# Designs tried in a protein design chat: VHH binders against q84jc2. Part 285

Target 1, 232 residues: q84jc2
Amino acid sequence: MSKMRNLVEEKFLEFYESWVIQLELYLHQLLIAHNNNTMSETELRHLISKLTTHHKAYYTAKWAAIREDVLAFFGSVWLNPLENACSWLTGWKPSMVFRMVDRLRKSRVVLVEAQVKKLEELRVKTKFDEQKIEREMERYQVAMADRKMVELARLGCHVGGESVMVVEAAVRGLSMGLEKMVKAADCVRLKTLKGILDILTPPQCVEFLAAAATFQVQLRRWGNRRHYVTHS
Key: E = the ipSAE of ESMFold2; O = the ipSAE of OpenDDE; V2 = 0.75 times the mean of E and O plus 0.25 times the DockQ between their complexes.

## First folded at step 15 (VHH)

Design zf95 (framework vhh_7z1x_3)
Fold by ESMFold2-Fast, scan of step 15:
Structure zf95 (fold): chain B 232 residues (1-232), chain A 125 residues (1-125)
Amino acid sequence: as target 1 above (232 residues)
Amino acid sequence: QVQLVETGGGLVQPGGSLRLSCTASGFTFDSYGMNWVRQAPGKGLEWLSGISWNSGSTSYADSVKGRFTISRDNAKNTLYLQMNSLQPDDTAVYFCAKDYLRDSYIWGTEYFDSWGQGTQVTVSS
């Protein structure tokens, strides 16, 4: 409206709205598959493959967009405030998906001992990788206030000459650092998601993906309806 | 300890052909997708081609589609790239890279968890 969006934001907003609509359609298919138990293993694998391809499309589009404007993903205009509040480095926190996995331990589709062990090993690895990313982000934020950055800011106050080029190079460096961090976080997300799917049987994969998609869709709906909340 | 070693690079004239090989050790080769990427002098990494664990699917970047062919021999733990109709702008260090995931997805270069040391290809007259 009164605030102009840049081209990257407008293009990704259009992409994301379409992507979420398709996710809702896949969620409907996952819920039918889970509740009716009439699908063959081949049909379940095909559905799981559709979801995996759908997530692949998201990260392909995201990485193209962050190469152009990584800052668009910090406070994204295509996400409502609740979705933004729940974000960890521009997306879902990897360890969060194990909450969906824990539901499988209480379901009719029971995990065998070997699966439980592999999932715990994956949980530990995921938490370790998550903490590595968090430490790197902390280092990045500290580096922004480093003596060299303070000196560059001081030089920028004396506009003109070669100082402009030095400041521009520093700003590009900051953006590239954030891009690297976001990609690293996305790699942990994809590694965690695929690790879980590799351990689970097709019916368990359907139940897991249905739980994850339900949470994502409901979070969006809750955030979009915040103006209808009655506070007394 | 994952190890990837590329060989087969060298000097070739425009229009020529080269076959690159990558030997893998330290992991179950036949369970992972494999990729070829390159880095031209002073430029970033460019993904070229990927192949699934069972050779059931392959993908190529538009810049090499129709000229390069990726293949693998799981019995030998070896990945290949057949390069035909080479052009001066194909001059680069060529790397093989292992997927993070066991599945046959082909992701961007940042998604690969293990890389080789590279082999130099120079296309010049």
Scores: ipSAE 0.000, ipTM 0.165, lowest interface PAE 12.4, mean pLDDT 80

Design zf96 (framework vhh_7z1x_3)
Fold by ESMFold2-Fast, scan of step 15:
Structure zf96 (fold): chain B 232 residues (1-232), chain A 125 residues (1-125)
Amino acid sequence: as target 1 above (232 residues)
Amino acid sequence: QVQLVETGGGLVQPGGSLRLSCTASGFTFDNYGMNWVRQAPGKGLEWLSGISWNSGSTSYADSVKGRFTISRDNAKNTLYLQMNSLQPDDTAVYFCAKDYLRDSYIWGTEYFDSWGQGTQVTVSS
């Protein structure tokens, strides 16, 4: 229902605003760690773990929310128009993070040949998983259009409360299918992120996470400024 | 219709071994990563091990690394967990879980799309 949908949006908006504030705090810690080569490997691993836990918390909250109202994540009220325009199936496009990985090759921390090979293997696998999800999205959209047409035709022949129940059941079915699709896409995101972090050394992980967080924070800031709309 | 059925659980003494099996049906088994998860009495779900669609990669939780071995037989649509050096704290219901993708484990049990009913493993003296 609309009241239930409003409650889901309100709760996730509150969660997301707090989550972004904490991401900015972690970004400051990552930048300090990156600029000052004074932290031990144990301290760097602890910081990386905080970021990993923070991202996991986002997906835990998102999956709870989409169970209640998956459509809230398509054109989300907690995202500005630029953030929404840059979304691929309710989030970042997995293959895009490899552009940030490419910047690591020009950094103070050099990737060794074995890491470059593993990252390329991961990039290819990520693109394959991404394309598989895109094919599933296309199939879902076609199926959804067919069901909506059948439902619209049926609704035109009904009178009274019984037609409302039929429409409600169909909408629940569509939402369940879409929820599974969004979770599949989020799984590609999580596996890509984990894969990169597993290949990189702790200093390289810090630099990568700092680059990713910087881009996310800046994209939000650019979109929140009415006069500075960017097109990617 | 996805079905996962675990077998091979039972009572075993500390230091003993058990082999769990999970028979899968209703999906193309060799297209997906598979996982083992357990739930001890009064505790939450704990991910133990994962294996990719082609057995090319495996991963283990630190609590079972070196003691448990995950494997699969794609021709039989069956997942296995060989458990060695069992301890009383390994007592739990063991679940087979299907991944959303070809590779295993991400970061927790909430990311699996299908689960079995579980099989009880009791390690007691």
Scores: ipSAE 0.013, ipTM 0.364, lowest interface PAE 8.5, mean pLDDT 82

Design zf97 (framework vhh_7z1x_3)
Fold by ESMFold2-Fast, scan of step 15:
Structure zf97 (fold): chain B 232 residues (1-232), chain A 125 residues (1-125)
Amino acid sequence: as target 1 above (232 residues)
Amino acid sequence: QVQLVETGGGLVQPGGSLRLSCTASGFTFDYYGMNWVRQAPGKGLEWLSGISWNSGSTSYADSVKGRFTISRDNAKNTLYLQMNSLQPDDTAVYFCAKDYLRDSYIWGTEYFDSWGQGTQVTVSS
């Protein structure tokens, strides 16, 4: 029922609004740390750990919600239209975060050659995983127009309890396939985030996380104000 | 349907060795990372080891590093865990698990795609 779908959306909306408020608080701490040369490595690693825990909490909540209704994450009610327009398989596109990493080359904290090499290797692996998932999504979209699905849609036009249940089972099967693709995309996101943080020094991690959180927060503000899209 | 079947568990004395196997079917085995995970009585899941799609990278938990060896045979769709110097604390149900990606293990066992039914390993005198 549509009522069950609305409950998933309402629950995740409540979670997401709280999660974003906490992200803004962490962003404030990251910006203070970035401008403060006196913080110890232990203090920086503690802050980085709070951010990684926060992002893991998001995926834990998301995976629970998509198990119930994965379609809630396509055109999400807790995201504004600009955020939805910028989504790739229900979230940020993993390869795009390397644009934020490239900014570190021009910062006060210079990347050493060994880090540059490891980041390039990670970028290539991330692009490969991303493209594999894109091919799976294309196959999914083609399968939606397959003769078997067309026949099931025709069956749904017939009056009868058994035909209704067969169509419902098929739709649930399609949703489970989509859930698997979203989880695979989230795994690429988690792997990319962990990989970058493992390569960077604590000050570089703080700068990277500050850039990523700033972009996420600003994208939400731009979309809510509609300023970014009205006169560009 | 993805299926993972573990074999090779059993009773072994402390200091002994066991080789576990996991036979995979229903997916392209050589495209995905594979992992070994265990669950001791009354405890949570503990990740032990992971191997990439092509055996190009392997990783181990500190608790088993130097004692256990992960390997795979892509021609046979089979994952292996060679366990040496077994101790009573190694008593657990051992599971093989399939990754969503070509690489292995990302931050938690909840991020695995598919699991086997498990095989019991008991280490006691």
Scores: ipSAE 0.353, ipTM 0.724, lowest interface PAE 3.7, mean pLDDT 85

Design zf98 (framework vhh_7z1x_3)
Fold by ESMFold2-Fast, scan of step 15:
Structure zf98 (fold): chain B 232 residues (1-232), chain A 125 residues (1-125)
Amino acid sequence: as target 1 above (232 residues)
Amino acid sequence: QVQLVETGGGLVQPGGSLRLSCTASGFTFDDHGMNWVRQAPGKGLEWLSGISWNSGSTSYADSVKGRFTISRDNAKNTLYLQMNSLQPDDTAVYFCAKDYLRDSYIWGTEYFDSWGQGTQVTVSS
């Protein structure tokens, strides 16, 4: 049967398309600021604040949506298959942004020793948080397989409304576990992003945000232009 | 089930002190950052302070820095807020909030994992 889009998927698709269009507009402003070097510190801070607010708006909308249906975010209909293939627990992998930060060490606006130390401390912390969540996901998958086998065996032995209740309770439990895990992963993303922005100067923040937005926009364009056969 | 219970609120005169406590249950307390948040009558939520899982880092909002001290006792599953030099504008309901991660999250109150029911602090003569 063809999959009908549920209300959560429909609403988030509309939100995400608009959010990406605005991200492209902000990317244009970031590139102008980076290339012209004529903006005041106050103007740069205002632009950085707009990007921060934009990313926070994404997580606000996402958390509302995952409360309703977290499974919509595993294999999302608003993402192309390339974007989905590059996802780690429904979004970008936090430690990967440090590759963009490493480029700043080679920029004309050189990182000072104090910044390098703080970024390394943040990198270590980010990797620790990632590994902890990955171990939780592994434990979740093992526990889910055990519960499903026991549930299927039990349901095969019973007749009546108790089967419906058990299935509903199990599905609710599975969804709650995934929701907690996705929110933990998003907190690592938000904390990593805020941490980097707090360490960097305004011009360095602009360069970093431009690099991140460029990658996100280009990944979407590459995936949208590719033609491929899928058995999903 | 995660449960956070705040105690220690009450009426205090300007310039006075209060010590709030938050008792935690239902999770591994020493594996999470903890926060204090308040809400004054007719106003939004204001984050006040955060502390990491091991007390290795603390952070404060400018409005309370130097007057309030956050601390925790992991053996007792308890978070504390020592409030000194209290002012009438400190009147609010004070909430304890749990982070998803080991460090306190200081970017937005909307991203906390769990909240207590709150305790009322009134600063008035």
Scores: ipSAE 0.612, ipTM 0.829, lowest interface PAE 1.7, mean pLDDT 87
Fold by OpenDDE, second read of step 16:
Structure zf98 (fold): chain B 232 residues (1-232), chain A 125 residues (1-125)
Amino acid sequence: as target 1 above (232 residues)
Amino acid sequence: QVQLVETGGGLVQPGGSLRLSCTASGFTFDDHGMNWVRQAPGKGLEWLSGISWNSGSTSYADSVKGRFTISRDNAKNTLYLQMNSLQPDDTAVYFCAKDYLRDSYIWGTEYFDSWGQGTQVTVSS
């Protein structure tokens, strides 16, 4: 039961496959760095920069694709069902990363009081921003039963001629709203990630990024095993 | 409301030095990374340097690396930029910019939610 893919899906699938491969390579480097106490701070910062650049590339590509078809990201064909199920507005839930930070704190990572304080403040802010977006999404969902949707429903029963244009216009309107929500969510993700990296030392950043990348890669592997999905 | 006020600009000869200051108010200064950016005549904004909330991390654009030094005094709510070995190409309006976080260091992007009115720096013989 393979889903037919549109051009946006196909292009992004290809991009994402390559992106994940590169992520795995970076993960390997992160793990080496994490286990190698001989790396200089400069080297660590360079590695961190590579990772952040890699993530920036993802969102650059994502936002370009979203402009064309935001709906492709609601049910992403490049993700397995487990990955999709764990998605919040087309990506990872920002507040989730604090679980990883907590894990670090409970491990060998020693955070100074100032760091702990800032992390907690960031967590609160992140949750607030998430809730704000969720409220907006709820408003959007409730508002979906507006004139446009009514028209879509009506036209869905009798589509022909100029009705197609009306439907397309309505769908575009809805998509624009969704695009705004997705971008808002992505901004929270980016701010959260930047915030964490701003608070942590380079060695801590490496450990955090390794943990995050590991989780992402493992989630994909777990999902693939469960569903026998190949995205290549 | 957030206010950022830059001072210390002026006219200097090539090879000279200036120290810019940015006084912040209207927000918790030590909660945010801070940046310096500049805009030369006819050019867009250029990020120069960023510093984390606790001064634990600093970063510089290649164009100013080794010449400029960013620092901050959280007790005084003040950001500084020591500029040495100034060249004519450094002529610009210099702005202090507030991050939500350290946008400039790791990500190399400019996501500033506030900036000052700027201070003019002119390097000329």
Scores: ipSAE 0.006, ipTM 0.236, lowest interface PAE 11.0, mean pLDDT 85

Design zf99 (framework vhh_7z1x_3)
Fold by ESMFold2-Fast, scan of step 15:
Structure zf99 (fold): chain B 232 residues (1-232), chain A 125 residues (1-125)
Amino acid sequence: as target 1 above (232 residues)
Amino acid sequence: QVQLVETGGGLVQPGGSLRLSCTASGFTFDDFGMNWVRQAPGKGLEWLSGISWNSGSTSYADSVKGRFTISRDNAKNTLYLQMNSLQPDDTAVYFCAKDYLRDSYIWGTEYFDSWGQGTQVTVSS
């Protein structure tokens, strides 16, 4: 399905470029809100809602795309090499989000003890879910190195409709396995993000989202600068 | 092959009770969160309740809190929804849904791994 794979990459590249532009606009709004003590709780919750909707839109588009071609997300053409190098199962590593939270602890208004305990509980849960997926990926990689899979790959070199069909079925099965693991990893990301936002106050949510968006935008800019120098 | 089969739906009078069951096969049932979702005629999907892998945590939508109780029997690979004080607006197709992870419900029904075919519940006199 080379034609379908090309279209998936092309469409997601177009989507992602627009999504990043909108993220930068939301980052600007988050930074204004962070520096403005007069915004109401309702106004802050509305801004936080726009950010959560924006992130959910990303996963909606991603899941539609991986249904068609999950491998497009391993070494993505819409990401620069630095962004790709920093990926864990096609996206950010869930536990890394707590580093943004740790920076929040150094803010003028500190987290209360009850929030610290809930964040630690969420961190432990996130690490557990992360490790479970890593264990599943390890099992998948071992299965890929299985002698039966190697034999199926060899059969794919022989001309014959029956042999080709067997190889095609195996490849489809492998893609479905990867899709399920990527979706599980994305669910850990979504649950971790939701959990943090549920624990934090609206001003703390704004600060956290601003820190996360800043890091994402800067990582892209650093990679694009390095890529330009490398390919000049 | 993951399979989820809902049973226990039917016609019930307002104020009545029903117990729905969802029988799971094709995966390690006690390794995943499970959910109940409904769809009323002409409306979208509404998440109702979720339960973690070990029954250690449960959650409910405000519309059913206090009236519905989610439970599971891991030895029987079965999820339950006890529905009490049923109202005409509870009329819907009720679906069993499997999480990708050990805990239930995140931000939307689009994040569930697998779904049953649903069972019809009609609350009418």
Scores: ipSAE 0.620, ipTM 0.844, lowest interface PAE 1.9, mean pLDDT 86
Fold by OpenDDE, second read of step 16:
Structure zf99 (fold): chain B 232 residues (1-232), chain A 125 residues (1-125)
Amino acid sequence: as target 1 above (232 residues)
Amino acid sequence: QVQLVETGGGLVQPGGSLRLSCTASGFTFDDFGMNWVRQAPGKGLEWLSGISWNSGSTSYADSVKGRFTISRDNAKNTLYLQMNSLQPDDTAVYFCAKDYLRDSYIWGTEYFDSWGQGTQVTVSS
């Protein structure tokens, strides 16, 4: 079941492995901060900044990689099957994080009315943006059965010479469309994350980020344990 | 098709001022945040400033804060950058960039979906 990996996959796999290791380190710091009520606001903000920078680094790397090969992210070899199954357009579904916020509310985190209102507004916006992307994706998928794809399918039986160029052009076109969808999704992710962090207090941000990181790390662990995935 | 056209660049002495304009077409201008970025010779892209769709929010990089002012006229589909106290280090090609999503937040230059051709700003004595 081992997939042949191209250069983009190999490079990103290496990056991601390192990135996850660093995430785990940050998670540890977040948990310490969460359990330590003596940390100053400045210290908390610094930690939050580290995490946000870390996430930005991921998307920077991702966007560089998808410019080269967006298809590598559809069936990511650096993710286990569980992680892939839980992915929405190559990443976490933006609206999902509100469930994490809800969980925080049910815990010891107290949100003021103004925060709750803003979070609800953000949730509505996020869902709207998700739906918009999904509609675009649907359009894209329907359009795949257009004249070009029909021609591609026809050529698929007789690929040679000039037909190869046509196939390559068609694939490039498809890839560009997919890249656009992925970028759109990532923008919603980043917007949502920023929105949440802007609404929450520093202590609440730390707790939220800890919860998010925990979920990500555990999902990976659960998936690896169950599916015996080797990424190296 | 989205089009962004920057104007207003030129040669200016240190301490001088310039006002850049970006004319937008091919999309609903007042639905999107807009940004200014620049690229100096031999350097990467640097985000400078952003403004929300309704001008309700503005943001600035530390490198230009207090010197540059971003604004927009939605009736004219135009984005502006007032640049004061220009220094030689401000020499670069300046680009306007469109946010990908409505009311999106800026995280990096990679997240903009449209760019202008750029306008050259040269600060020299």
Scores: ipSAE 0.010, ipTM 0.260, lowest interface PAE 8.6, mean pLDDT 86

## First folded at step 16 (VHH)

Design li1 (framework vhh_8fcz_2; at its last look DockQ between E and O 0.01; V2 from the best seeds 0.00; counts 0 for: pae O 14.2 > 2, placed apart)
Fold by OpenDDE, look of step 16:
Structure li1 (fold): chain B 232 residues (1-232), chain A 126 residues (1-126)
Amino acid sequence: as target 1 above (232 residues)
Amino acid sequence: QVQLVESGGGLVQPGGSLRLSCAASGFTFSDYHMSWVRQPPGKGLEWVSGISGSGGQTTYADSVEGRFTIIRDNDKKMVYLQMTSLKTEDTAVYYCARFPYSELWEYLTSGSFDYEGQGTQVTVSS
């Protein structure tokens, strides 16, 4: 049986499908840039900028959507089960991207000591930020049976228009905490990405972004094949 | 279980000195690079210093270079941070972090990160 989707889910599904297609196109450009070694630094920076803008667009859309229904992102219907399984607070885990730095070594990219230090600092920072958010999430989950939830449960037993309104208000109240945490997580993602890109040279950025995009695209492909998911 | 316990923080005047300590347990101490990081009020984490497993190599952030010294005692499973010429900007919660004694890439790919301490508060104020 197919899951019934709400309007937020449907809209974001369409958005995400288009967004992924564009990501694949950018990935192709990144790979070309990496293989040809003929692009100028200016051209590379331009390409990097396009990618960063693309990612920002995702979060802009996401944040608009989560204002309407943050819960939609805790059961993201636009993702396959594999993608969902790999999700941390509705997205990629920030600390995971540091593993992509290994791609740089494989591509014969040389990192100077200063870069290594900065990456280490960023890694530690990212990890701490993740942990803070996780602790907050844990507290939220533990405190789930709070006054609001009790009220929601009580009201849920009653039938009537007024009761429905009260329940919805309660749900919105409960969702505010989740939204805050999701946004916090997204901020960590964005800061981490920016931090890495600020540390790396343009050619290194291209290689890193290619690795990251490849992973994302392949994860989707793998999941789709395994679970026979068809997207528009 | 990996444990890191920081201590030695306190209130000190500018120009003063403090010595932080980190007690480690639950792993082969000498096999790991140890680092100090700090979090100033309202700011993110800042890497401060690192020392190799053997203690043969040390590294410092530019902001603390020449003022701070990291040392370790593998027999006691301790890492220390000697801070001198302290500045108001050094005010932060200081944490000890565990890293493998290998290149950064190996550390990053392994996913191994151990931080079990509560940190120690350092306040530099007149």
Scores: ipSAE 0.000, ipTM 0.229, lowest interface PAE 14.2, mean pLDDT 86
Fold by ESMFold2, look of step 16:
Parts: structure tokens; C-alpha cells; sequence
Structure li1 (fold): chain B 232 residues (1-232), chain A 126 residues (1-126)
């Protein structure tokens, strides 16, 4: 029996499963490193660089895939339902990452006043950029609903069963707009991540990266509980 | 319950080779990534290498990359560390460790990493 998923979904599922496994291997290294004061600053910076390179590789693969099928990233087959429900424009919400930073400050990481000030400035900029994207996405969705959906409804109702070219053009237009919005959101995510890592010291970066990876791994495990139905 | 038994350590000259073994029991072995960690004399734990549950992906610390190879045999429930071109700074007690899926938050907050085995001593000297 044949099971149908499109080529983009199959390829990215394979990539993502491998990518998460590598993240888990790096997480094990981070867990050992986060209380090991014998690592030099150079060694810590190299470990941090491995993690940032790993995250950049995710976006490189994602941006190639959304060029082919951005809609696959809304309700993704490689994410469980809990992961999909927690997504904001196909990923983590940039402003929410500062809650993790706040927890680090209140539990085990002491930040100096200069770092706290820089983090607050970054938080404000991140929220501003995030809200700008949300407003543009809302305007885009309204404009698309007003023009294309009304036109498609009129054509579909009046023509005796085929307006395939008009529907295909509308889907292409929607996909191109969504691709632009997803890339803009991903750029805010990357700038926010880079900004946080630039403000934190190398040991603090290891703490942050360990916490972030732990959250991602746990969200995936909790949503994947053995009682979930898998697809193919 | 979970048991990890390391073996294969010993005294070896610089430039020599050793193969460490880790026998695992008490859990579904192929479901877990495995790592080697080591403790040099008078120092804290140092992560050495890791291998995915299937064996398809590996990661190495900078200090050992190109010299050490991590291998697993899921049928025999074994993890190995093939060490070559050994240096005096490789002298340590070596432990194998299971990826701590259920204890991730605890390990983040406690600041400690617990190993199950007694380890195996590797001494690179003279």
C-alpha cells in the first residue's frame, strides 16, 4: 500500500529527525560542560560555536524547503501536535525566550547591571520587531481574504467546475507572501539568539543553550508520548 | 536497575592504543544516546564523545577528535571507545553515561551529572 506525503515533507522530516538527534548529542555535552570550571574560554566559545552553527544549519535547510513549500511548515508533519500548537509563524516566539533568561537570572546565573540593561534593550527591540511582523501578517491575510477568496468564490460558483489556473495563481501568491513573512520571523529569531549570546559570558551562554535545548527536547518528548498516533 | 560496567583500561605508553568497553543493562539500550566522559586526576568531569541510539551520529570533544572513535553494538548492548595516538593528558578515569532524558531539568538545576559505573582507569605514561 502506497502512503502519500509530498517530497518536501519527506525530505525535511528526515532532516529534522537527524537535526534533533544531533541537538541531543550536543545537549549531553552542554550538561557536562555547564559546571566544569576547567574548560578554557576558548573551549567554551568553540562549544557555543558548534551550537550556533547547528541552529544556523536548521534555518539554511528550512529556507531551502520553504522556497518549495512554505505551507508544509504550518502544521508540520515532523512536529507532534503539541509542538505545532506552540509555534508562532513556524517557530518559537522571539519575545518568549526572555522568560528563559529571566529564570536563569532568578535561579542560578548572576547578571551584572550592564548585562541586565542590554538584555532589556534587546527585549524591547525584539518585541517591536515581532509586533511589526504580526501587523504585516494581519494586513496581508486580510488583503488576501478580501480579494482572492471573494474572486475564487465567484469563479467557483459561476463556472461549472473548473478555475484551476486562477486557484493555482492564488495559492502561489499566498505562498510567496507567507514565505516572506516566515523568513522575516526567522531573522528576528536569529538576531535575538545572537543578541543574547553576545551579551552573556561564555559560561552563561552554555547555561542558556543547555536550558533552551532541554526545553525543545522535553516539549518533543512530552508531545510524543507513546500513546500518540504516528503518521506515514 | 540501570547498570553500566566499564572495562579495558590500563597502562600504555604515549602514542599507544586502547579500546574501552561499556556493558549496559537495565534499560532499552537502543532508545538512548550514550557518551564517554572522563575525570583527569584532580579535575572535574570532561565530556569525551557521544553516539546516537541508532549509532548513526557521533560527536567528539576537540581534544580527542581524530584520535578516538565511539562505537556501539545494540545487539550486544555495548559501547566502545577506540583510543589511538594516546597522550599523557588522556590519563583519566573513563565512564560511560546514558543520555538523561528523564533527569534533564534536574541536571540543569542541580549542576551535577551522575554516572552509574565505577569507571576504568587509563594511564598514559613513560
Amino acid sequence: as target 1 above (232 residues)
Amino acid sequence: QVQLVESGGGLVQPGGSLRLSCAASGFTFSDYHMSWVRQPPGKGLEWVSGISGSGGQTTYADSVEGRFTIIRDNDKKMVYLQMTSLKTEDTAVYYCARFPYSELWEYLTSGSFDYEGQGTQVTVSS
Scores: ipSAE 0.748, ipTM 0.917, lowest interface PAE 1.1, mean pLDDT 84
ESMFold2 (binder alone), look of step 16: mean pLDDT 81; pTM 0.837

